# VHH binders against Protein farnesyltransferase/geranylgeranyltransferase type-1 subunit alpha (RAM2): the designs that were tried, part 2

Target 1, 316 residues: Protein farnesyltransferase/geranylgeranyltransferase type-1 subunit alpha (RAM2), of Saccharomyces cerevisiae (p29703)
Amino acid sequence: MEEYDYSDVKPLPIETDLQDELCRIMYTEDYKRLMGLARALISLNELSPRALQLTAEIIDVAPAFYTIWNYRFNIVRHMMSESEDTVLYLNKELDWLDEVTLNNPKNYQIWSYRQSLLKLHPSPSFKRELPILKLMIDDDSKNYHVWSYRKWCCLFFSDFQHELAYASDLIETDIYNNSAWTHRMFYWVNAKDVISKVELADELQFIMDKIQLVPQNISPWTYLRGFQELFHDRLQWDSKVVDFATTFIGDVLSLPIGSPEDLPEIESSYALEFLAYHWGADPCTRDNAVKAYSLLAIKYDPIRKNLWHHKINNLN

## First folded at step 12 (VHH; from p4 with S101T)

Design q5
Fold by OpenDDE, fold request of step 14:
Structure q5 (fold): chain B 316 residues (1-316), chain A 124 residues (1-124)
Amino acid sequence: as target 1 above (316 residues)
Amino acid sequence: QVQLVESGGGMVQPGGSLRLSCAASGFLFKIWAMSWVRRAPGKGPEWVSTIRGEGGSTSYADSVKGRFTISRDNAKNTLYLQMNSLKPEDTALYYCARDLTTPYDALGTEFDYWGQGTQVTVSS
């Protein structure tokens, strides 16, 4: 039921690319009316409380319409300017938006809209956003839009104080949570310009510990590579890291490449990949890289054999 | 607009019990940490208890541990504080507050909305 009276407004026809009449009739009369009203109000450039309510009703049934979100933003911006307390007004909007966000977990317009509101807000708060972010991430740890928005918030507020701990907690809960690992990397890339030796050592230990728990988990190996690249020249990687990775492949590099069945099992193909990448940077060790990639292609990761051959061919 | 309305306060003898309620509206209640804070006569505000939105973890000030229990009903958008074994020192105006702190923050440090409070008086 509509809260406001629209008797003075003639709804406009809905524009659709649907050619099939059967598809067109799938729209309810109510939906057609709502959208028609919205189009009419937009054409009239009406920025009013009833327009705001109308957008809410439309978003409730069709949250994917970018135009409606833009229209709502214009309404909010206008209404805010007429408000005695702009902070209170926008906070009210954000509170409303939390519910909408919860009910539309896969909608990406919501996050853009949230960004727009925060930019508009005279005193925006990152902490205010954390509850809904946590909820959404907990519901779907792979929700790219939510993670993107969280990262945006970190940058927007220049606030990373809880992100490392948060990532740690998620990794502790699910060591395979690649989003958590990538977010952890995001922290190191963006949070600070300088890292202490102690911090480096601690983080390396963290990575090694997690790898040891599940050696055949790609996330921590990718993270390790990124971490090393972030703070070290590729030619100057710590021998500790190389030695560590070597522990997962045994003596496979000393063996002749023959039949796959004659090659031993290793604890981690990602360790081998990691080492191959490292050795590939130095002409003196490129033979090791070639052998490592060959082994990956033949036995330890044959699904990506074309990739490994490509890597071999690109070794200078 | 966020609204928090406390109730359940009153006068009780030492050793007695009270149950405070806070009716919340205007926001997605279940995702927010909620706290009780009290202000005794002539004293500053004192954090009493917090309950998180997700997971329902609870925390208490040392002064009320073992005696007070914080809980919530998300379906009713209501926060509760069961107060047992009340002492004269518990006499205060009790506020319900929306908590902005994360699990990584110090407890009872940051709130953005408050109720008007409900008076609790413990006296013989």
Scores: ipSAE 0.874, ipTM 0.953, lowest interface PAE 0.5, mean pLDDT 94
Fold by OpenDDE, look of step 12:
Structure q5 (fold): chain B 316 residues (1-316), chain A 124 residues (1-124)
Amino acid sequence: as target 1 above (316 residues)
Amino acid sequence: QVQLVESGGGMVQPGGSLRLSCAASGFLFKIWAMSWVRRAPGKGPEWVSTIRGEGGSTSYADSVKGRFTISRDNAKNTLYLQMNSLKPEDTALYYCARDLTTPYDALGTEFDYWGQGTQVTVSS
């Protein structure tokens, strides 16, 4: 790390808001010094290599400070304009940022900053972003900021070519990974206009296969519903899909509704829910929907009984 | 800034062995796929081998399979290429490169940083 001289700079006192006041006891003398210097440089509108270094030091100890990220962006933007190789300069910044990202997994400013850099970049690369994204998702599969950023990248680059395979890999590793299922849906939502019938059939088979592995997993059923809604009218669902779902509930719909203990076990309550939803759309099958929801309320998903009753009441 | 510095090249007899090293700096080494690419005199670049950052999966060109072994030490930010049973046709300038390709891409197709290269000469 390069050493810079700040002897010509008079540090300014730290401005505290309510949040900072609550954390004031955590401020070190070093942090106070660094922030004081930063505030001074900001006030002087100094956009320089030493200012850049200073922001890095501050981010290292206080990564949540939004002002410093903005300041750094301004510095980078300025320095970039003076650079002989803008691409190299920004790539260097991104390389630096990868390490920072790794060390701050819960920080959301980092991802906003990354977006800003990519927007600024004359030749941005999605592939350049993939390693850090993979790492962060592998570390925390539920990291909303990372997923949001990945989706942003897909849209920004108009590039979805790896996302289906990526989601598949995640699902193969953890079939309960709801983030992966959600991301997979994101792919279809954005690709639906260019998808062939063959691809749709393949995807349907994928979904069915995954459901068969774990019928009581909510994620693939939610995904299946969304997938059907994306490509079909609710009244025009393929009989294949309906028949498939029916295999998980047996003959429960042909039995009288009695005491819960007299009803058989089914393989998936989510299958029953899925069917109820489908049947509810057609007046001719609405009675089946009512029965299905009733069964959910009584035995197969009584925790959400109020929801099922609500569904019944809204089948008009 | 990113630096990739190759070493370990030299002259060897056919059937000999060399171990190349690539010291990396300026980026988060452990998350990146790294590759060796070589350029023989009068020829274009040829992909040799790739090692992924996570999981450590390795891939090799058919021309070097069974003879070359790619490895890495993330703690030392170093990429290696063990070359055994060297042949005259292995004579080339060997580069280490940061690999941008995903597991779903064709191997050895896209790199963003390169070293200066180390010369390997196989001659009797």
Scores: ipSAE 0.866, ipTM 0.949, lowest interface PAE 0.5, mean pLDDT 94

## First folded at step 13 (VHH; from q5 with G53S G56S)

Design r2
Fold by ESMFold2, fold request of step 14:
Structure r2 (fold): chain B 316 residues (1-316), chain A 124 residues (1-124)
Amino acid sequence: as target 1 above (316 residues)
Amino acid sequence: QVQLVESGGGMVQPGGSLRLSCAASGFLFKIWAMSWVRRAPGKGPEWVSTIRSEGSSTSYADSVKGRFTISRDNAKNTLYLQMNSLKPEDTALYYCARDLTTPYDALGTEFDYWGQGTQVTVSS
C-alpha cells in the first residue's frame, strides 16, 4: 500500500457544534482530519495522486458526500488527460469503484459516478460492467438503483442482446421476482418496433407457462396485461388470453352471486381481476366485468372491495 | 493496478501432469470469470478453459476435456489449472486472463487483462 505525505498541507478545520448524539457520530476524528485536508486541497485546486488517494479515504468513511465525489471526478479527468493510456487509467478507476460498490451497496452516488466515468471513457464496455451488477442483484434482487443503472447501460450502449435471457434466468431462479419481470418489459418496450409476430407469440406462451406454474402470482398477470397493451394493435389475442384466464376461475361466473361462504375457491384471484379489466373495456362484455368485480369484492379479494365497487360504478 | 501472475509451468513427458497457478491482485477477483488461454509455437491464442465467479460453472475446449480441470480459490485470489494426461500438442505458453464473456456469449472471445504466461513443454 502506497502512503502519501500531506505534511505541507494546512488543514481547513470543520466546525462541530451540533449537540445530539447522531450528529456527534458523523464527525469522527478521522472524518475531521480527512475533511480538513480535503477542504485545503480543494481550495488549492490540487489535482494530484495524493488528492485522489485522499478522496478514496473520505469516500470510505463518508460515501454519501457529493462534494468529494465531484472532486474525485475532477482529479480523474485531469490525470486521465495526461495519461499515456487513457483506457487503462479509466479501467483502473472502474475496478476501484467495484470495490467501493461492494462495501456500499445502497449508495446511489456510486451509480451516478459510474455513469460519469463511462461517458468520459474513450472505449467503454457494457460487458465490463456486468460482474458488479450481477453481484449486487444477487445480494438484493430488488435494488432499484442497480436495475436503473443496468437499464441506463442498455440505452447508453444501445445493446439489449442479452437482456431477455437474463430476465428469463432470474425468473427461473425466483418466479416471484417482480424486478426481473419489470426488466423483461423494459426489453420489449425498447424493441417493440422491430419484433416479429413469432417472437410475440413465443413471449405470450412464456407468460402463460409461468402463470400455469403458479397461478396466484401477481407478477406475470400484471406483465401479461402490460404486454398485451403494448402489442395489442399489432396482435389481437383477446379470445386466447380470455380462454386461458378463464381456466383459473372455474365456473364462478355461472353461479349466483350469493354469500361468500357458498362460493368455491378459485386458482387465481388475479385471473378474475384480469378478466374483469378486459371485459370492462367493451360494452358487449361489461356485464361480465360487473360480475367479476362483484365476486372480487365479496370473496376473492375483499381487502380491496372499495376499489372493486369503484370500478363497477365507473362502467357504462 | 490489475496483475495476473502465472506459475507452475515446466517440462514434462507425455502422459505427465502439471498444475498451473495464477495469482490475481488489483481487482475484485471473486466477481470475475477467469480463463486459461494458450499460445502454441507458431500459432495464435487458443481458449482452454473458463470458470465463473462462483466456482462451480466451468467450460473447456474440446481438446482438453476430461484431462484438464480449472478451479479457483476466491479467498486466495488464485486461479488453477490441473493438467493431466499431457500430450505434445499441449506445449504452449499458458496465460491467465480476466474474462468478459457472459453466460450468453460464445466462450473464449473477449478478455481485458492477461498475465505474462508460464511455459508448458511436453516432449518425449
Scores: ipSAE 0.653, ipTM 0.867, lowest interface PAE 1.2, mean pLDDT 88
Fold by OpenDDE, fold request of step 14:
Order: structure tokens, then C-alpha cells, then sequence
Structure r2 (fold): chain B 316 residues (1-316), chain A 124 residues (1-124)
């Protein structure tokens, strides 16, 4: 880290609106000094190496301030334009940013900043971003900002070549990883127009296999529903899929609805929900849907009984 | 700025051993796959070995498999290549490289940073 002199700069007071209940940072004297200097440099429109270093110091102690990230971007953009090798300069910035990202896993400004850098980059690389994305997702599989950024990269680069395999690997590691299932759906949404018949069949088999491993896992059932809706009319779902789902509820639909204690156990309430949804679309099978939702309300998912009753009421 | 500095090269007799090191700086070393690539005189670059970020996954070219071992120390930001049973055909300039290749790509296909290399000469 380079040492810079700020003796020629008079720090400005921190804006009072920055001190709100949403900010968790402690306002130390050092922090006040740093922010005061930053405000002064911003007012002077100074875009320099020392200004860049100052933003790094501030981000290190208070990464949540949007203004500092914007200021840094302006500095980087300016300095890049004066650089003999703009690619090298921005790559250096990205390398710095990887460390910052690691140390601030809950910061969302970092990802916006990354997007801005990639847009600015003369030769951006998706592969360059994959290591930090993997690290952050492995640390927190539910990190919405990281997943959003990954999806943005896919769209920005028009590159989905590894996303299916990546999602598969995550699902293999944790079959309950809903973020992985969601991302897998994202892939198919974007590949809808180029999917082959073989791929469709393979994917359906994948889903069925995963459901069979853990029938009471909501993620693959939600995924299956979405997948079917993506590629098929709700009224025209393959009998294979319906038969598959039916295997998890036994003969419960042929039994009279009585007391919960008189009803048998089923392997998956989500299978029953899936079937109810499908049958609800056809007036000819609507009675089955009503019965399925009733069973969900009475025994198999009573915690959401109000939802099931609502579903029944909306079948008309 | 990214720097990769190789060391440990030298001259050795056939059947001998060398251990190469690569000191990395300027980037978050532990999250990157790293590779060794070599270039013999009059030949193009040849991929030698790759180690993934966690170190649990390693890959080798057929020409060095069973003789070379790639490893890493993330705490020291250092990549290693243990070379045993060296042959004259192993003579080359050995480069350390930051690897952009994913586990789903062909091995030894894409790198974005290289060191200056360390010379390995195997001769009687």
C-alpha cells in the first residue's frame, strides 16, 4: 500500500444524512477524517492515484457507502483512459476487487461495481469472474446478490455453457439447494428456443431421479412444475409425468375423505400439490384437484390450509 | 499487479529430481486454478499440470503423469511442481500460469497471466 500526503486538503464534515439507523458503522475519528478527505476531493473533482487509495481505505472500514464506490469508479474510468494498457489496468482493479469481495460477503455495492467495470472493460471475460463467484456461492448458497450477478454475466456475455453443469454439481452436493434449482431454471428459460428433444427427455429424467431420492423436497417439484410450464401447455402435460407424480400419493384419491387419522401416509405432499395444480386446469379433472387440495388442507399440509382452500375457491 | 515468479530450475541428470516453485502475488491466489506450462526449444507451449483452487483436484499431461506432482500452499501463495524421474525430453522453460479453465473445459486451454519461467535442463 502506497502512502499519500493529504496536507494540502482540508477535510469536510460528514453529511448528517449519512448517520442513520440503517448504518451499522462506528464513526471513529479516523473514519471521520477519511470521509472528510473524500468529500473534499470529490468537491475538487480530483481523480488521482491518492484519491483511489483513499477510497480503498474507506471501503476497508465502511464498504456500504454508495458514494465512495461511485467516486472510485470515476477515478478508475479516468485513470484507465490515461493508461497505456487499459485491459491491464482494469484487470488490476478486478484483482483488487476479488479480495474486497471476499472480505465483504454481504455487500451488494461490490456487484454493481463489478458490472460497471465489465461494461467498461475493452475485453471482459466471464471466466475471469467464475472463481470469485464460486467462492462466494460456496460460502453462502443463498446469497441473492451473487446469484443475480452470475445471471447478469450470463446475459451480458450471452454465455450459458457451464451453467447447467454448475447447477448440477451444486445439486449433487446439496439436493436441497433451492438456489441451484432456481439457477437451473434460469438456464432453461434462456435455452428454451434451442433445446433438443433429447435434452428435454434427459432433463425430465434428471428431475424424476432427484425427486425419487428425496420425495418430500419442495425444490425439485417446484422446478418440475416450472419446467413443464415452460415447454408444455398446462392441459397437455405428458402422462408419464402425471403417472410419476401419482406414484408418491398412492391411492389416496380413491379413498373417501374422512378424519385425518383414517387417511394413509403418502410419500410426498408436493406430489399431491403438483397433481392438484395440473388437474385444476381441466374441467374434466377439476374434481380431482378439489379432492387433492382438500386432502392437503386436512392432513398432508395443514399449515397452509388457507392457501389450499383459496386454490379450491379459484378453480371456477 | 499480478506477479508470478518461478524458481527451482537447473541442470540435472536423467533420472534426477527437481522441485519448482512459483511465488504468486497481486491477486487472491487461493480461489484460482493454477497450471504449469513448458516450452521446449523449437516447440510450442505444452500444458504440464493443473491444480484447482482447493487443491483436491489435480490433472497431468500424459507425458508427465506418474512422475510429476503439482501442489500448492495457499497460505504462502505458492505453487509447486515436484519433478521426479526426469528425462531429456523434459528439458524446457517451465512457466507458472493463472488458469481460467473450468472443470468443464478441456485441460490446459486458457491462461491470463504467466511468469517469466525457470529453465530445466536434463542432460548427461
Amino acid sequence: as target 1 above (316 residues)
Amino acid sequence: QVQLVESGGGMVQPGGSLRLSCAASGFLFKIWAMSWVRRAPGKGPEWVSTIRSEGSSTSYADSVKGRFTISRDNAKNTLYLQMNSLKPEDTALYYCARDLTTPYDALGTEFDYWGQGTQVTVSS
Scores: ipSAE 0.875, ipTM 0.952, lowest interface PAE 0.5, mean pLDDT 94
Fold by OpenDDE, fold request of step 14:
Structure r2 (fold): chain B 316 residues (1-316), chain A 124 residues (1-124)
Amino acid sequence: as target 1 above (316 residues)
Amino acid sequence: QVQLVESGGGMVQPGGSLRLSCAASGFLFKIWAMSWVRRAPGKGPEWVSTIRSEGSSTSYADSVKGRFTISRDNAKNTLYLQMNSLKPEDTALYYCARDLTTPYDALGTEFDYWGQGTQVTVSS
């Protein structure tokens, strides 16, 4: 880390929302100094190497300050404009940012900043972003900001070539990884205008296979519903899919609704929900939907009984 | 600024061994796949080997499989290539390269940074 001289700069007081003076003294003198210097430099509109370094130091101790990220962006943009090789300069910034990203996994400003850099970059690369994305997702599969950024990259670069395989790998590792399922759906929604019959069949088989492994996993059922909705009218779902779902509920719909203890166990409540949703679209099968939702309320998913009753009440 | 500095090259007799090193700096080394690429006199560049970020996945060109071993020390930001049973046809300038390929890409297809190379000469 380079050391810079700030003797010509008078630090400004930091702004705080803290009402209690006792809370204010919780800040270290070093932190106060750094922030004070930053405020001073911002007020002077100084865009310099020492300003850049100062932002790095502040980010190390307080990465949540949006103002500092904005300031850094302005510095980078300015310095880039004065550089002989803008690509090299921005790549250097991205390399620095990778380390910062890794060390601040819960920070959301970083991803906005990354987007800004890529937009600024004269020759941005999606592949360049993949290592840090993979690492961060592997560390926390539920990191919403990382997933959002990955999806943004796909759209920004119009590049989905690795996303299906990537989602598959994650699902293979953890079949309950809902983020992976969601991302897989994102692929189908955004990657292609036209999907072949073979692709449709293959994907359906994939879904069915995964459901069969763990029938009481909500992710693949939600995915199946979404997938069907992408390509079929709700009234025209493939009989194969309906039959498949039916295999997980047995003959429960042919039985009278009595006491919960008199009803058989089913393999998947989500199958029942899936079928209810499908049948609810057709007046001819709406009675089946009502029965299915009633069964969900009384036995198979009583925690969400209010939802099921609401569903029944909203049937046309 | 990314820097890759190769070392360990030299002259060796056929059947001999060499160990190449690549010191990396200026980037988060541990998250990147790294590769060795070589260029023999009068020939184009040839991919030699790749190691993924975790170090558990390695790949080799058929021409070096069984003889060369790629490894890495992320703590030292260093890439290695152990070359055994060297042959005259292994004579080349060996480059360390940062690899942009994913596990879903073809091997040895895309790199964004490389070093200056270290010369390996295998001769009687």
Scores: ipSAE 0.870, ipTM 0.949, lowest interface PAE 0.5, mean pLDDT 94
Fold by OpenDDE, look of step 13:
Structure r2 (fold): chain B 316 residues (1-316), chain A 124 residues (1-124)
Amino acid sequence: as target 1 above (316 residues)
Amino acid sequence: QVQLVESGGGMVQPGGSLRLSCAASGFLFKIWAMSWVRRAPGKGPEWVSTIRSEGSSTSYADSVKGRFTISRDNAKNTLYLQMNSLKPEDTALYYCARDLTTPYDALGTEFDYWGQGTQVTVSS
């Protein structure tokens, strides 16, 4: 780290009432000094290497202040304009940012800043972003900010070429990874205007295979529903899909509704929910939907009994 | 500033061994796939080997399989290439490169940073 001289700068007092202070950090003397210097430099509109370094030091101890990130962006933009190789300069910034990203996994400013850099970049690369994205997701598969950023990248670059495979790999590692399933849906919604019959069949087989591995996993059922809705009218779902779902509930719909203890066990309550949803769309099968929801309420998913009753009431 | 500095090259007889090292700095080394690429006199660059970020996945060109071993030490930010049973056709300038290739891409297709290279000469 290069040491810079700030003897010509009079630090300004920290404004503690700033709304941009998301996290009240115990203000150390050092922090006060750094922030004071930053405020002074901002007031002077100084965009310099020492200002850049100062923002790095502040971000290291207090990464939550969006003002510092904005200031850094302005510095970088200015310095970039003075650089002979703007691509190299911004890539250097991104390299620095990777480390910062790793050390601050829950910081949303970082991702906004990354977006801003990519927008500024004369030759941005999605592949450049993939390693840090992978690392962050591997560390926390539920990191919303990272997933949001990845999706943003896909759209920004209009590049979805690896997203299906990536989602598959994550699902293979953890079949309960709902974020991966959601991302997979994101792919189908955004990647293509047209899907082939082969692709549809393959994807359906994928879903079915995963459901068969763990029938009582909500993620693939939710995904299946969404997938069907994306490409089919609710009234015209493939009989194959309906038959598939039916295999997980046995003959429960042919039995009278009595005491829960008299009802058989089923392999998947989510299958029953799936079928109920489908049948609810058709007046000819609405009775099946009512029965399915009733069974969910009484035995197979009583925790959500109010939801099931609500669904029944809305079938009219 | 990103730096990749290769070392360990030299002259060896056929059948000999060398161990190349690449010291990396200026980026988060552990998250990147790294590759060795070589350029023989009068020839274009040839991909040699790639190791993924965690080191669990390695790939080799057919010409070096069974003879070369790529490895890395993330704690030291260092990439290695153990070269055994060297042949005259292995003579080349060997480059360390940061690899942008994903596991879903063709191997050895895209790099953004390169070292200056270390010369390996295999001659009797």
Scores: ipSAE 0.861, ipTM 0.944, lowest interface PAE 0.5, mean pLDDT 94

Design r2
Fold by ESMFold2, fold request of step 14:
Structure r2 (fold): chain B 316 residues (1-316), chain A 124 residues (1-124)
Amino acid sequence: as target 1 above (316 residues)
Amino acid sequence: QVQLVESGGGMVQPGGSLRLSCAASGFLFKIWAMSWVRRAPGKGPEWVSTIRSEGSSTSYADSVKGRFTISRDNAKNTLYLQMNSLKPEDTALYYCARDLTTPYDALGTEFDYWGQGTQVTVSS
């Protein structure tokens, strides 16, 4: 893009602490030139358009180098204070960062830098963040850094108005998307002081509908347990939830615990696990919990049998 | 620096057609929703059409449905509006705009950048 003249700059050649023969060879001549110029400009405390461009070139080849991100931040902070339009200047930086983000989807420093830019911004906008966030989640729906940044944005802007609908859309697209279920819980955690009994009942129905579609999907069962724990002091779901979960295990609890060949198939081992957890919380139902964990150990989830035996021992 | 430059306007008779273009630069065009907005002389802005990023969905004002088609070419950073069956009431200055509205908001409510506009005049 722009080409600046650095002929007046005397480069400061780099030397690495990793002085193995192979480490020396790994540095390209172009990298050495760029870092030599950067070290010189840093030592001069030059905060200029050509210094800004230099940091962009270095980030393009070495995006994980913290010192260059810090130098770029200092340049941006200085130049925005001298700009006629601070909002426009920072929006330009965010637009540049969108391109860097696309090319470096796993780099966590980008998201930290983005937070720093928004904290500087005199008029930041959550809506302006959404296009790059959507692209990154569509590309990798399990990208922890992007989800963490979206959650940070919700808190920074105090704005959760679209997050339930967004999580719903992702679950409709892929009902197994655990990150979407987790983000849905993040919404409720932050809304719990401003919600109604009707909204809680609607959410229970949403959860039950999704379980009914794919009963052996762990995500909505784990979510249901978390939702119950979050709102246990406001809800009267005990018998309704128990009755619902029981429909996925048939008559298995009325049968004697014998060999696995004597036990029928069930629609959901996670329903059985959920019921065991529920019954284990009450001394009056502890025997039901022991039986459910025993059935998990012997037939319905034997790969985790040591976990189930541990759960049984803890109920004594 | 975000820049949006409209072109393709002109004078046409009622029933005629025009194709507007908007050249975009200075941002990652393909991730942004884009809109056409028009302003008749002495009137406020009227949202015309929106296309989501990657061209995944389009929306139109009732006044232009079936006559106008919005499209984009992400490789050329260009937004288009094909206008057919033009009427005198379509006479306006047409703007290309970068659209901030989400799928959950009312359409055509917030834009962070506008072009200079291109004039469309429909008269006998």
Scores: ipSAE 0.635, ipTM 0.859, lowest interface PAE 1.2, mean pLDDT 88
Fold by ESMFold2, fold request of step 14:
Structure r2 (fold): chain B 316 residues (1-316), chain A 124 residues (1-124)
Amino acid sequence: as target 1 above (316 residues)
Amino acid sequence: QVQLVESGGGMVQPGGSLRLSCAASGFLFKIWAMSWVRRAPGKGPEWVSTIRSEGSSTSYADSVKGRFTISRDNAKNTLYLQMNSLKPEDTALYYCARDLTTPYDALGTEFDYWGQGTQVTVSS
C-alpha cells in the first residue's frame, strides 16, 4: 500500500452540516481528518491515485457512506480509461472489493458498487463472483442482499447453468431454507433454453421426494403450487400428484365436520391446502374444496381461518 | 495487484521428494480454489492438482495420484505441493494458479492468475 502526500490539500471540516449515520459512534480524530480531506478532494473533482486510496481508508471506517462510494466509482472509471490494461485494473478493483465484502456482509452499498463495476467491465466473469458469494451464503444462507446480487448476476450474464444444482445443494443442507426454494423457482421462471417433459417430470419427482421427507414443510408445497402454475399448459394436474398429496391427510374428508378434538391428526396441513386448491378449480370437486378449507379453519390451520373463509366465499 | 510466487524447486534423483510453496498476495486467498499446473520441455501446460477453498476437496491428475499431495495454509496465504516418488517425467516448470473452476465444473480447468513458476528437475 502506497502512502500519499496530502499536504497541499485544505481540509473541509465535517462539523458543517455533513452527517454520517455512524458519526456518534466514530468520534476519532482520524475519522475527522479523512472526511476533511475527502470533502476537499471531492470539491476539487480530483480523480487521482491518492483520492482512490483515501476512499479506501474512509470505506474501511465508514462503509455505509454513499457519497464516498460514488466518488470512488468516478475515480475508477476515469483511471481505467487511462490504464494500459483495463481488464487487469477492474479485476484488481473487484479483488479489493472481496475483502470489503467479507468485512461488511450486510452493507447494500457494496452490492450496488459490484454491479456498477461489472457493467463497466469489458470482459466480466460470473465465475469470478462465485467465491465471495459462496462464502457469504455459507455464513448466512438467508442474506437477502447476496441472493439478490446472485439473481442479478444470472440475468446480467444470461447464465443459469449452475443454479438448479446450487439450489439443490442448499436444500439438501437445510430443507427448510426458503431462500433456496425461491431461488430454484427463479431458475424456472427465467429458463431461456428448451425445456422438455422429462425435465418437468424430474422436477415434479424432486418436489414430491422432498415433501415425503418432511411433509409439514411449507416451502416445497408453496413451490409445488408455483411450479404447477408456471407449467400448467405442459404438466396437467396429474392424478399421481393428487394421490400423493392425499396420503398426507388420511381419511379426514370422509369424516363429519365436528369439534376439533374429534378430528384425527394429519401429516400435513399444507397437503390439505394444496388439495383444496386443486379441487376448487373443478366444479365436480368443489364440495371437497369447501370441506377441506372448513377443516383447515376449524382444526388444521385455524390461525389463518379468515383466509380459509375467504377462499370458501370465493367458490360461491 | 495479485501476486503468486512459487519456490521449493530444484534437482532431485528419481524416487526423491520435493515440497513446493506458493506465496499469494493481493487477493482474499481463502475463498479461492488454487491449482498447480506444470509445463514440461516442449509441451503445453498440464493440470496437476486442485484444492478447493478451506482445503475440503482435492483433485489430482492420474499421472500424480498417490505421489503428490496438495495442501494450503489460509492463515499464511500459502499453497503447497508435496511431491514424493518423483520420476523423470515429472521434470517441468511448476506454476501456482488461481482456479475459477466451480464444484459443478468437476473436470473443468480455468485459471485467471499465474505465478512465474519454479523448476523441478528429476534426473540421475
Scores: ipSAE 0.633, ipTM 0.858, lowest interface PAE 1.3, mean pLDDT 87

